VH-VL binders against q9y8q3. Designs and how they scored, part 37

Target 1, 263 residues: q9y8q3
Amino acid sequence: MRRIGLEALERVLYPVIPVVVTAEHQGRVGGMLAAWWMQASFTPPILAVAIAPERYTYKLVRESGVFAFNLLDFKLVDKAPFLGDVSERLLPGKIREAGLNIVRGEVLGAPLIAEASAAVELELVDVVEAGDHDVFLGEAKAVYTVDDFRGGMWSLETYRPLMYLGRTRRPGPVYRVYLTPRGWERREIEFAGGKLKPLAEKRVRLISRVEEAVKASSSREEAVDAVRRILSEEGLDPSDAEYLVEDALRRAKSYRRRGQSSS
Short names: E, the ipSAE of ESMFold2; O, the ipSAE of OpenDDE; V2, 0.75 times the mean of E and O plus 0.25 times the DockQ between their complexes.

## First folded at step 18 (VH-VL; framework fv_axatilimab)

Design G5 (at its last look DockQ between E and O 0.20; V2 from the best seeds 0.00; counts 0 for: pae E 5.0 > 2, placed apart)
Fold by OpenDDE, look of step 18:
Structure G5 (fold): chain C 263 residues (1-263), chain A 123 residues (1-123), chain B 107 residues (1-107)
Amino acid sequence: as target 1 above (263 residues)
Amino acid sequence: EVTLKESGPALVKPTQTLTLTCTFSGFSLSTEGVGVGWIRQPPGKALEWLALIYWDDDKYYNPSLKNRLTISKDTSKNQVVLTMTNMDPVDTATYYCARIYYYGSDHYPFDYWGQGTMVTVSS
Amino acid sequence: DIQMTQSPSSLSASVGDRVTITCLASQGISNYLAWYQQKPGKAPKLLIYYASDLQSGVPSRFSGSGSGTDYTLTISSLQPEDFATYYCQQYYSWPYTFGGGTKVEIK
């Protein structure tokens, strides 16, 4: 082995099987692909996932206290951009737009992806601040699987796990790389490609405006007010302002910390 | 303000190794998506890309010169170093370092350049 | 490698003229094309990226167009400060490659 820069840590940890985190608040259902999750406890059964405040799913989970993890089959890989590249904030009903359906869990009524190979209903038990992300801890209340899971194990006869290898770092468009163990089939899908591109760009512009507003403000309250105005101008929900400001503040802090480290 | 500046010897003998340092400010190689590359230009000729290093130490080289090139970074010093072995008079050129990055879903070209440093290879 | 062919290699023009420079890629580069301006003794300056997007601070008289393999830089009304050498560059795939340059001279 050779020592490499800490900046590469995230990429070193791939490939991973990502989960789709789904949640609902006030009739608004959202979801996001998340690579940073884990089993946190056996008794009680607790799962954890890191989510940044900027993500719409962050809001949904925080507000509802109920969320779900969904495992997708590789056959649904083309749906991934809708889940990972754009925000429900900017594309209302993105899960539906992706051609996926929502069903309710039997225990918590959590929104589950109908086409998922597995799903877990989770009750939020704690949130731990971890730099630019919070770690959400949820206690599992119900688990669902397709028939491929039998005898206490995935048979993998029909289920092809979706694995994520990360974004490409080469010239041209940015791609997300997905894999499955079945023959190690590989797919590279353009990040926010096609019709999603304008939405992804809008997100970037919004974040930039938020960052500038935060930087120009003398207080958190002032920043929130400024961001409310921005959101209003953009035809978005002004109530999201607090989350976006929080995200910007945390990222600013984390970047300063990162910049002080040597690689 | 983003700035880059190349430094190194103005004269190198044939077969010797050239070492150039790019010192930059206004940005950091600890920032995701940021890279620094080297481009050279012989007098009166076109530009030629040499090498690139990203924030996570990923490196890329011009295939025609790969065996002669090594690029490295010192993030704490805001420096990128290029070494080129077995120098030849044909390698006489102005050497530039420049910044690139990707933003959103797109990569950007070299948006900021150093003023360049002239390197002459002669016995 | 992707070859970038610029035309013409040089041209003479007067202040106020419309100037057009063409860059042809050996294969499709999906608009990942940049244009640079270089004045004698100076480093290249980025003018246009993604085929048609103007870099911040670049005058609006500069414009880029094209798709696929064919791209064009246009200066709508040449100004005295625009006499320079212009380069196209693809950043679609490794290795990055530049055109041969087009020198815009005073007629």
Scores: ipSAE 0.217, ipTM 0.710, lowest interface PAE 1.9, mean pLDDT 93
Fold by ESMFold2, look of step 18:
Structure G5 (fold): chain C 263 residues (1-263), chain A 123 residues (1-123), chain B 107 residues (1-107)
Amino acid sequence: as target 1 above (263 residues)
Amino acid sequence: EVTLKESGPALVKPTQTLTLTCTFSGFSLSTEGVGVGWIRQPPGKALEWLALIYWDDDKYYNPSLKNRLTISKDTSKNQVVLTMTNMDPVDTATYYCARIYYYGSDHYPFDYWGQGTMVTVSS
Amino acid sequence: DIQMTQSPSSLSASVGDRVTITCLASQGISNYLAWYQQKPGKAPKLLIYYASDLQSGVPSRFSGSGSGTDYTLTISSLQPEDFATYYCQQYYSWPYTFGGGTKVEIK
């Protein structure tokens, strides 16, 4: 074996089967496609997922304590980059914009994607800080499947697992790469063809303003107040401020570690 | 307000190494998807891409320059540095740095450019 | 490398004229095509991205069209401030490449 750079770590660990994490707070439903998840316990049945504080879904899970995992069939592969790449904060209602429908779970009332091949309702048990992400531990309270899951396993006659391999490394156009081992089909998905530029420009401006405000503040409370004003000025939800401040503080810590000199 | 500014020597002798620094404000290389590139333009001629570096230290170089280029960043200083070895009079040009970015799988051209710095290569 | 062939190399036109500049790519670039305006002594300014989308703050007299390998920039009514050189640029694959430029002069 040869040693490689740590920047390739997550790609070495692919392929994975991603889940869509869905949650609701105060009538607002959001979700994100997440690759960094695992089963963490048999008794009680606990699942884990890593979410950065900047993600809108992070806020929804922290504030509601209820969320869901949704497994997608490869027939939905065209929607995966949209769900994973676009922030709900910048595009409200992105699940509905992707042409997907929400139904409610029977046990916790968690928002589930109706088109999913399986869904799991989760009750938040703990949140563990892990650098620039938190690991959310949820106890599974219900699981749902389509008829393709029968006899304790998926039916290969109709089920096409969706696996994520990462993004292309070509400079310039970045495509997300997915595959399904049944029938050996691989897709490179071009999501928006450049049309998200106005949203992307707003995102870069917002992050820069948040970082400057946090740096200029003498306390966390002062930073939250400053970021609340920034969010209002940008036409965004001011209640996001605490999470954006936390995200900026964690990125500042991660940056200092990477900047450490060995000279 | 987004700004970029190039700095470095105006005159370089043949065979010397050119080092250019891009200093920018209004955005950060700690932001996912953000990058900075270098482009040059000989007097009266077309633009040529040289290199680019992204927030995660992913780097790309124009292969026509035979590995003469090295790009690096210092995120804390809002700086990107380009080094070009073995300079020749044909490398006389205005050198620009410019911002580029992507959002998820979506990507965009350079939208903000520095004013440029003229570098003359002669004895 | 994707070669970008731009035509004409120069043109002279009167204020109010409709001006069309073409750009031909050596292979398909899936609309990852930008247009820049460059005035003497200044850096390029982005006008159009994704072949036809207008950058914010750019006058509506500028428009882009095309697909595949064939792209055009149109100035519907040339103004005195439009004296400049115009470049197309593909950002489909590295290395990114530019057209040779079109110098537009007011007659």
Scores: ipSAE 0.249, ipTM 0.702, lowest interface PAE 5.0, mean pLDDT 87
ESMFold2 (binder alone), look of step 18: mean pLDDT 93; pTM 0.948

## First folded at step 19 (VH-VL; framework fv_axatilimab)

Design H1 (at its last look DockQ between E and O 0.29; V2 from the best seeds 0.00; counts 0 for: pae O 7.5 > 2)
Fold by OpenDDE, look of step 19:
Structure H1 (fold): chain C 263 residues (1-263), chain A 123 residues (1-123), chain B 107 residues (1-107)
Amino acid sequence: as target 1 above (263 residues)
Amino acid sequence: EVTLKESGPALVKPTQTLTLTCTFSGFSLSTEGVGVGWIRQPPGKALEWLALIYWDDDKYYNPSLKNRLTISKDTSKNQVVLTMTNMDPVDTATYYCARIYYYGNDHYPFDYWGQGTMVTVSS
Amino acid sequence: DIQMTQSPSSLSASVGDRVTITCLASQGISNYLAWYQQKPGKAPKLLIYYASTLQSGVPSRFSGSGSGTDYTLTISSLQPEDFATYYCQQYYSWPYTFGGGTKVEIK
């Protein structure tokens, strides 16, 4: 082995099987594809996932205290952009827009993806600040699988696990690379392609405005007020302002920490 | 308004290390898709790309000079720093920093440039 | 590396003239080609990106065309302020590379 830069850490850790994190609050269902998750405890059964405050799913999980992990079949890989590139904040009902359906878990009533190969209902037990992300700890209350899971193990006769290998490097169009161990089929999906492009751009612009507002403010409170105004101007929910400000501040803090460790 | 400005020594001795700082405003390296690069131009010569750093700390170097170049950023200060080791008179040039960005699959070249700073390598 | 061959290296023209500058890439660059204008003692200014898209604020007399390996910058009617050096640049693959430049001088 050879030593490489820490900037490559994320890429080194791929491939992983991502999960779709789903949650609901006040009748609004959202979800996101997350690569950074793990089982954290056997007894009790606890799973963990890292989520940034900017993500709408972050809000939903924090507000409801109930969420779910969904494992998707590789056949649904074309839905990944809706779950990864677009925020529920900007596209209400994005899961439905992606062509996926929601069913309710039997124990917590958590929103599950009907087309998922497996799902886990989770009750939030803790949130740990890691840096620019928080780690959400959820205790599993119910597990669901398709028939491919038998005898205590996946047979992989019908289930094709979805793995994420990472994104291509610049310059030029950026693609996310997915693959499945069954035949090692590989798919490259454009980042923010098609009709998702305007939404992705809108997200970037919004985040930029938030960052500028935070930079121009002398206090967190002032920043939140400024971002409330921005959200109102954009026809978005002003109550999201605290999350967006938190995200911007977290990223800045995280960067400083990374800089010290990688210099 | 987007602005960039290069700063550093105007004179460097051979074998010494050059350190240049790009200070910018009107945008942030915390913004997804944003990058800052360095380009140099010897007097009366063409432009040469040196290095580039993105918001996610992804870095790229000109292979011909890679072993001599290091690029880094301080997002909180809106600064990007370039170091170049073992300077030689042939490295005498105007050094520019410039912004590059993309949204989605739309990639843009260097749309905003600093005024440049002249660096002379001489004994 | 992708080499960018720019031609001519220099040309003389008069105000009102149509000026054409060519840039040839050593391999296909899928329209990831930019044109810059540089005046003496100044930084380059972006004119055109993605081969033919005019940068905001740039006069319409500037246009870009081409595909694959061959690209062209055209000034339909040269103005006094257009006397400068022009550079093409590919941003298709690393390392980014520039053409040798074309100096447009007054005849």
Scores: ipSAE 0.016, ipTM 0.509, lowest interface PAE 7.5, mean pLDDT 91
Fold by ESMFold2, look of step 19:
Structure H1 (fold): chain C 263 residues (1-263), chain A 123 residues (1-123), chain B 107 residues (1-107)
Amino acid sequence: as target 1 above (263 residues)
Amino acid sequence: EVTLKESGPALVKPTQTLTLTCTFSGFSLSTEGVGVGWIRQPPGKALEWLALIYWDDDKYYNPSLKNRLTISKDTSKNQVVLTMTNMDPVDTATYYCARIYYYGNDHYPFDYWGQGTMVTVSS
Amino acid sequence: DIQMTQSPSSLSASVGDRVTITCLASQGISNYLAWYQQKPGKAPKLLIYYASTLQSGVPSRFSGSGSGTDYTLTISSLQPEDFATYYCQQYYSWPYTFGGGTKVEIK
């Protein structure tokens, strides 16, 4: 084995089966593809997922205390950009735009993706800070599957999970890469392709503008006020400011730790 | 305000090694997605890309010059250094450093350039 | 390597003229194309990226168009400050390559 740089860590850990995390607050449903999740406990049944404060789903879970995990079949891989590459903040109704439908869970009323192969309703029980992300711990209150799950396990006769490998780093368009159900062949899905590209670019510019405002501010309160003004100028919800400021502050701490030369 | 400035010798002899330093301000190579590249332009001729280094120390070189080029950075000094070995009169050019970046999962071209430094290779 | 062919190599024009500069890539570059303006003794200045997106601070008389292999820079009404050499650059794949340039001169 040879030692490699830590910046490749998450890609070494792939492939993974990502989940779509869905949540709702005040009638607005959002979701995000997440690769950084695990089961954390049998009794009670607790699942964990890492979410950065900038993600719209972070706000929804924090404010509602209820969320869901959704496992998607590979046949839905072309819909992944709507779920993982753009924010509900900038594309309201992105799940419907992807051609997917929301249904309600029977126990918590959590928003579930109707086309998912499995879904889990989760009640938030704790949030643990982990650097630039928080780990959300949710107690599972209900689980749903399609018929392919029978006899206590997946039969894999019709269900083929997404298996994510990461994104390309070569010049030109960025692609998210998945294993196909046919062995080790790869399927590349353009990151925020087509009509989604301007939305993904707008998110990046918004985050950069937030970072600059936070750097220019003398206090958290001043930073939040500045970011509220930015959000208002962009026609966005000013109550998002605290989440965006927290995200920027955490990323600034991470950059300070990694700012040393490695040449 | 983003600025970049090239420094190094104006004259080198054939076979010598050229060392150029790019000193910049208004941005940091600790920022995810940010990089600095080197481009040269012989007098009256087109631009040629030489090398690129990103914030995470990923390095890319023009393959036609690959064995002659080394790029490195010192993030704390806001500097990027290019060395080019075995200089020849054909390498006479103005050498520029420039900022490049990718945000999220897309790439952008060189958006801010230094003023350039002329390097003449002759006996 | 992706070769970038600009035409014309030079042109003469009067203030107020509409000028058009063409850049042809040797293969498709999916709109990963930039246009730069360079005045004598100065560094290049980014005008347009992603084939048609205007860089901040660039006058609206500049526009870019095209797709695939064929790209065009248009100046709708040439101004005295627009006499310069213009370069296209692909950033679709390594190595990054530039066109040969188009010198826009006073008629």
Scores: ipSAE 0.014, ipTM 0.543, lowest interface PAE 6.9, mean pLDDT 88
ESMFold2 (binder alone), look of step 19: mean pLDDT 93; pTM 0.945

Design H2 (at its last look DockQ between E and O 0.16; V2 from the best seeds 0.00; counts 0 for: pae E 4.1 > 2, placed apart)
Fold by ESMFold2, look of step 19:
Structure H2 (fold): chain C 263 residues (1-263), chain A 123 residues (1-123), chain B 107 residues (1-107)
Amino acid sequence: as target 1 above (263 residues)
Amino acid sequence: EVTLKESGPALVKPTQTLTLTCTFSGFSLSTEGVGVGWIRQPPGKALEWLALIYWDDDKYYNPSLKNRLTISKDTSKNQVVLTMTNMDPVDTATYYCARIYYYGSDHWPFDYWGQGTMVTVSS
Amino acid sequence: DIQMTQSPSSLSASVGDRVTITCLASQGISNYLAWYQQKPGKAPKLLIYYASTLQSGVPSRFSGSGSGTDYTLTISSLQPEDFATYYCQQYYSWPYTFGGGTKVEIK
């Protein structure tokens, strides 16, 4: 074997099958595409997913204690970069903008993507800090599938798993790369052809302002108060402040592996 | 809100090493997708891209100048530094730093530039 | 490297004129093309990205069009502040490259 740089770590670990994590709090449904998930226990059935505090879905799961995993068929691959890239905080109605519909689970009322091939309702049972992400442990309370799941196993003839390979290298167009084992079809997808610049600018400005406020503050509560004011000035929900402060504090300790592994 | 400013010597002798510092505000290199690049412009000539560094320390150099260039960053100081070795009179130019970034799978060209610093290479 | 050929290299125009500047890439660049304005002694200013999308704060008299290898910047009614040099740039493939520039002068 040959040693390589740690900057390539996440790409070595792909491909993976990502899930869309969905959650709701106070009538607002959000979601994100997540690659960093696992099965953690058989009895009880526990699943895990890593979520950064900056993600809107992080707040929704923390506040509600209820979430869902949604498995997408490769026919929906064109939706995947949008679900992974933009924050519900900055673009309300992200799931609807992706052309997807929400239905409710029968057991927990968790928001499920109607077009998903499978969904799992999860009740949050623990959160474990892991550097710049937290690992959310959820007990599975219900599982749903489309008719393509029969006989206790997926038929890969009819179900096309969506597998994520990471993003292409910079500079130049940055594509997220997906693959499905049926026919080994591969897609490299750009999200919006550059059309999201105003949202991206708002994101960059917001993070910079939050980081500056945290550095200028002598306590966490002072930082949260300052970030609440920043959010109000930006037309955003001030109740997000504690999560953004936590994210900024964690990124100061980061090993610089952000970005390429968060989708 | 976004500003960038170049600093460094205005005069350099042939064969010396040039060191330029870009200090910026209104954005942070701790932010996913953000990068800073260097571009130069000889008097009356076209712009030429030199080097680029992203938040994750990923670095790119113009292949025609690769052996002469080194780019580095100090995220806590909001600074990016370019070093260019073996300066020659043909390297006389205005040197700019500029912001570039991507978000998810979208990316954009250099959208904010410093005012530039003129570097003359002569004895 | 992708070569960017910009024409004309200079032009003279009057206030109110419609001005058109072209930029040809040596291969397709999938609309990853930017236009910059540069006034003497100043840094370039981004006008247009992704071939046709205006940067925020840029007047609507500026527009971009084209695809593939052929791209155009248009100023629909030239204003006194528009006398400058204009550059195209591809950001499709590294190394990023610029056109030679078009100097727009008052007639």
Scores: ipSAE 0.307, ipTM 0.691, lowest interface PAE 4.1, mean pLDDT 86
Fold by OpenDDE, look of step 19:
Structure H2 (fold): chain C 263 residues (1-263), chain A 123 residues (1-123), chain B 107 residues (1-107)
Amino acid sequence: as target 1 above (263 residues)
Amino acid sequence: EVTLKESGPALVKPTQTLTLTCTFSGFSLSTEGVGVGWIRQPPGKALEWLALIYWDDDKYYNPSLKNRLTISKDTSKNQVVLTMTNMDPVDTATYYCARIYYYGSDHWPFDYWGQGTMVTVSS
Amino acid sequence: DIQMTQSPSSLSASVGDRVTITCLASQGISNYLAWYQQKPGKAPKLLIYYASTLQSGVPSRFSGSGSGTDYTLTISSLQPEDFATYYCQQYYSWPYTFGGGTKVEIK
């Protein structure tokens, strides 16, 4: 082995099987594709996932205390852009827009993806602040699988696990690379493609405005007020302002820490 | 308004390390799609790309100079730093920092440049 | 590395002239080609990107064309302020590379 730069850490850790994190609050269901998850405990059974405050799913999980992990079959890989590149904040009902359906878990009533190969209902037990993300700890209350899981193991006769290998490097269009161990089929999907492009761009613009507002503010309260105004102007929910400000502050803090370690 | 400005020593001795800082405004390296690169130009010669760093800390170097170059960023200060080791008179040039940006499927090359800083390598 | 061969290295022209500069890539670069203008003692200024897209604020007398390996910058009617050195640059693959430049001088 050779030593490489820490900037490559994320890329080194792929491939992973991502999960779709789903949650609901006040009748609004959302979800996101997450690569950064793990089993954290055997007894009790606890799973963990890292989520940034900017993600709408972050809000839903924090507010409801109930969420779910969904494992998707590779055949659903074309749905990944809806789940990873677009925010529920900007596209209400994005899971439905992606062509996926929601069913309720039997124990917690968590929103599950009907087409998933497996799902886990989770009760939020803790949130640990990392850097620009928080780690959500959920205790599993129910597990669901398709028939491919039998005898205590996946047979992989019908289930094709979806793995994420990372994004291609610049220059040119950046693609997210997915693959499955069955035949090692590979798919490269451009982010923010087609009809998703305007929504992705809108998200970036919104984040930029939030960052500018935070930088221009002398206090967190002032920043929140400014972002409330921005959200109102954009026809979005002003109550999301605290989450967006938190996200911007987290990122800024993380960047400062990195700068100090590199000097 | 987007602006970039290079700063560093005007004179470097052979074998010494050059450290240049690019300070910019009007944009942020926390913004997805944003990058800052360094380009140099010897007097009366063509432009040569040196290195590039993106918002996500992804870094690229000119292979011909890779072993001598290190690029880093301080997003909170709106700064990008380039270090170049073992300087030689042949490295005498005007050094520029410039912004590169992509937005969705739209890509821009170096759309904004600093004024450049002249670096002379001499005993 | 992709080599960018720019021609001519220099040319003399008069105000009002049509000027054409060519850039040849050693391999296909899929229109990831930019043109810059540089005046003495100044930084390069982006004129055209993606082979033919005019940068905001650049006069319409500037145009870019081409595909594959062959690209052209055209100034339809040369103005006094257009006397400068022009560079092409590919940003298709690493390392980014520039042409040798074309100096447009007054005749």
Scores: ipSAE 0.138, ipTM 0.699, lowest interface PAE 2.2, mean pLDDT 92
ESMFold2 (binder alone), look of step 19: mean pLDDT 92; pTM 0.936

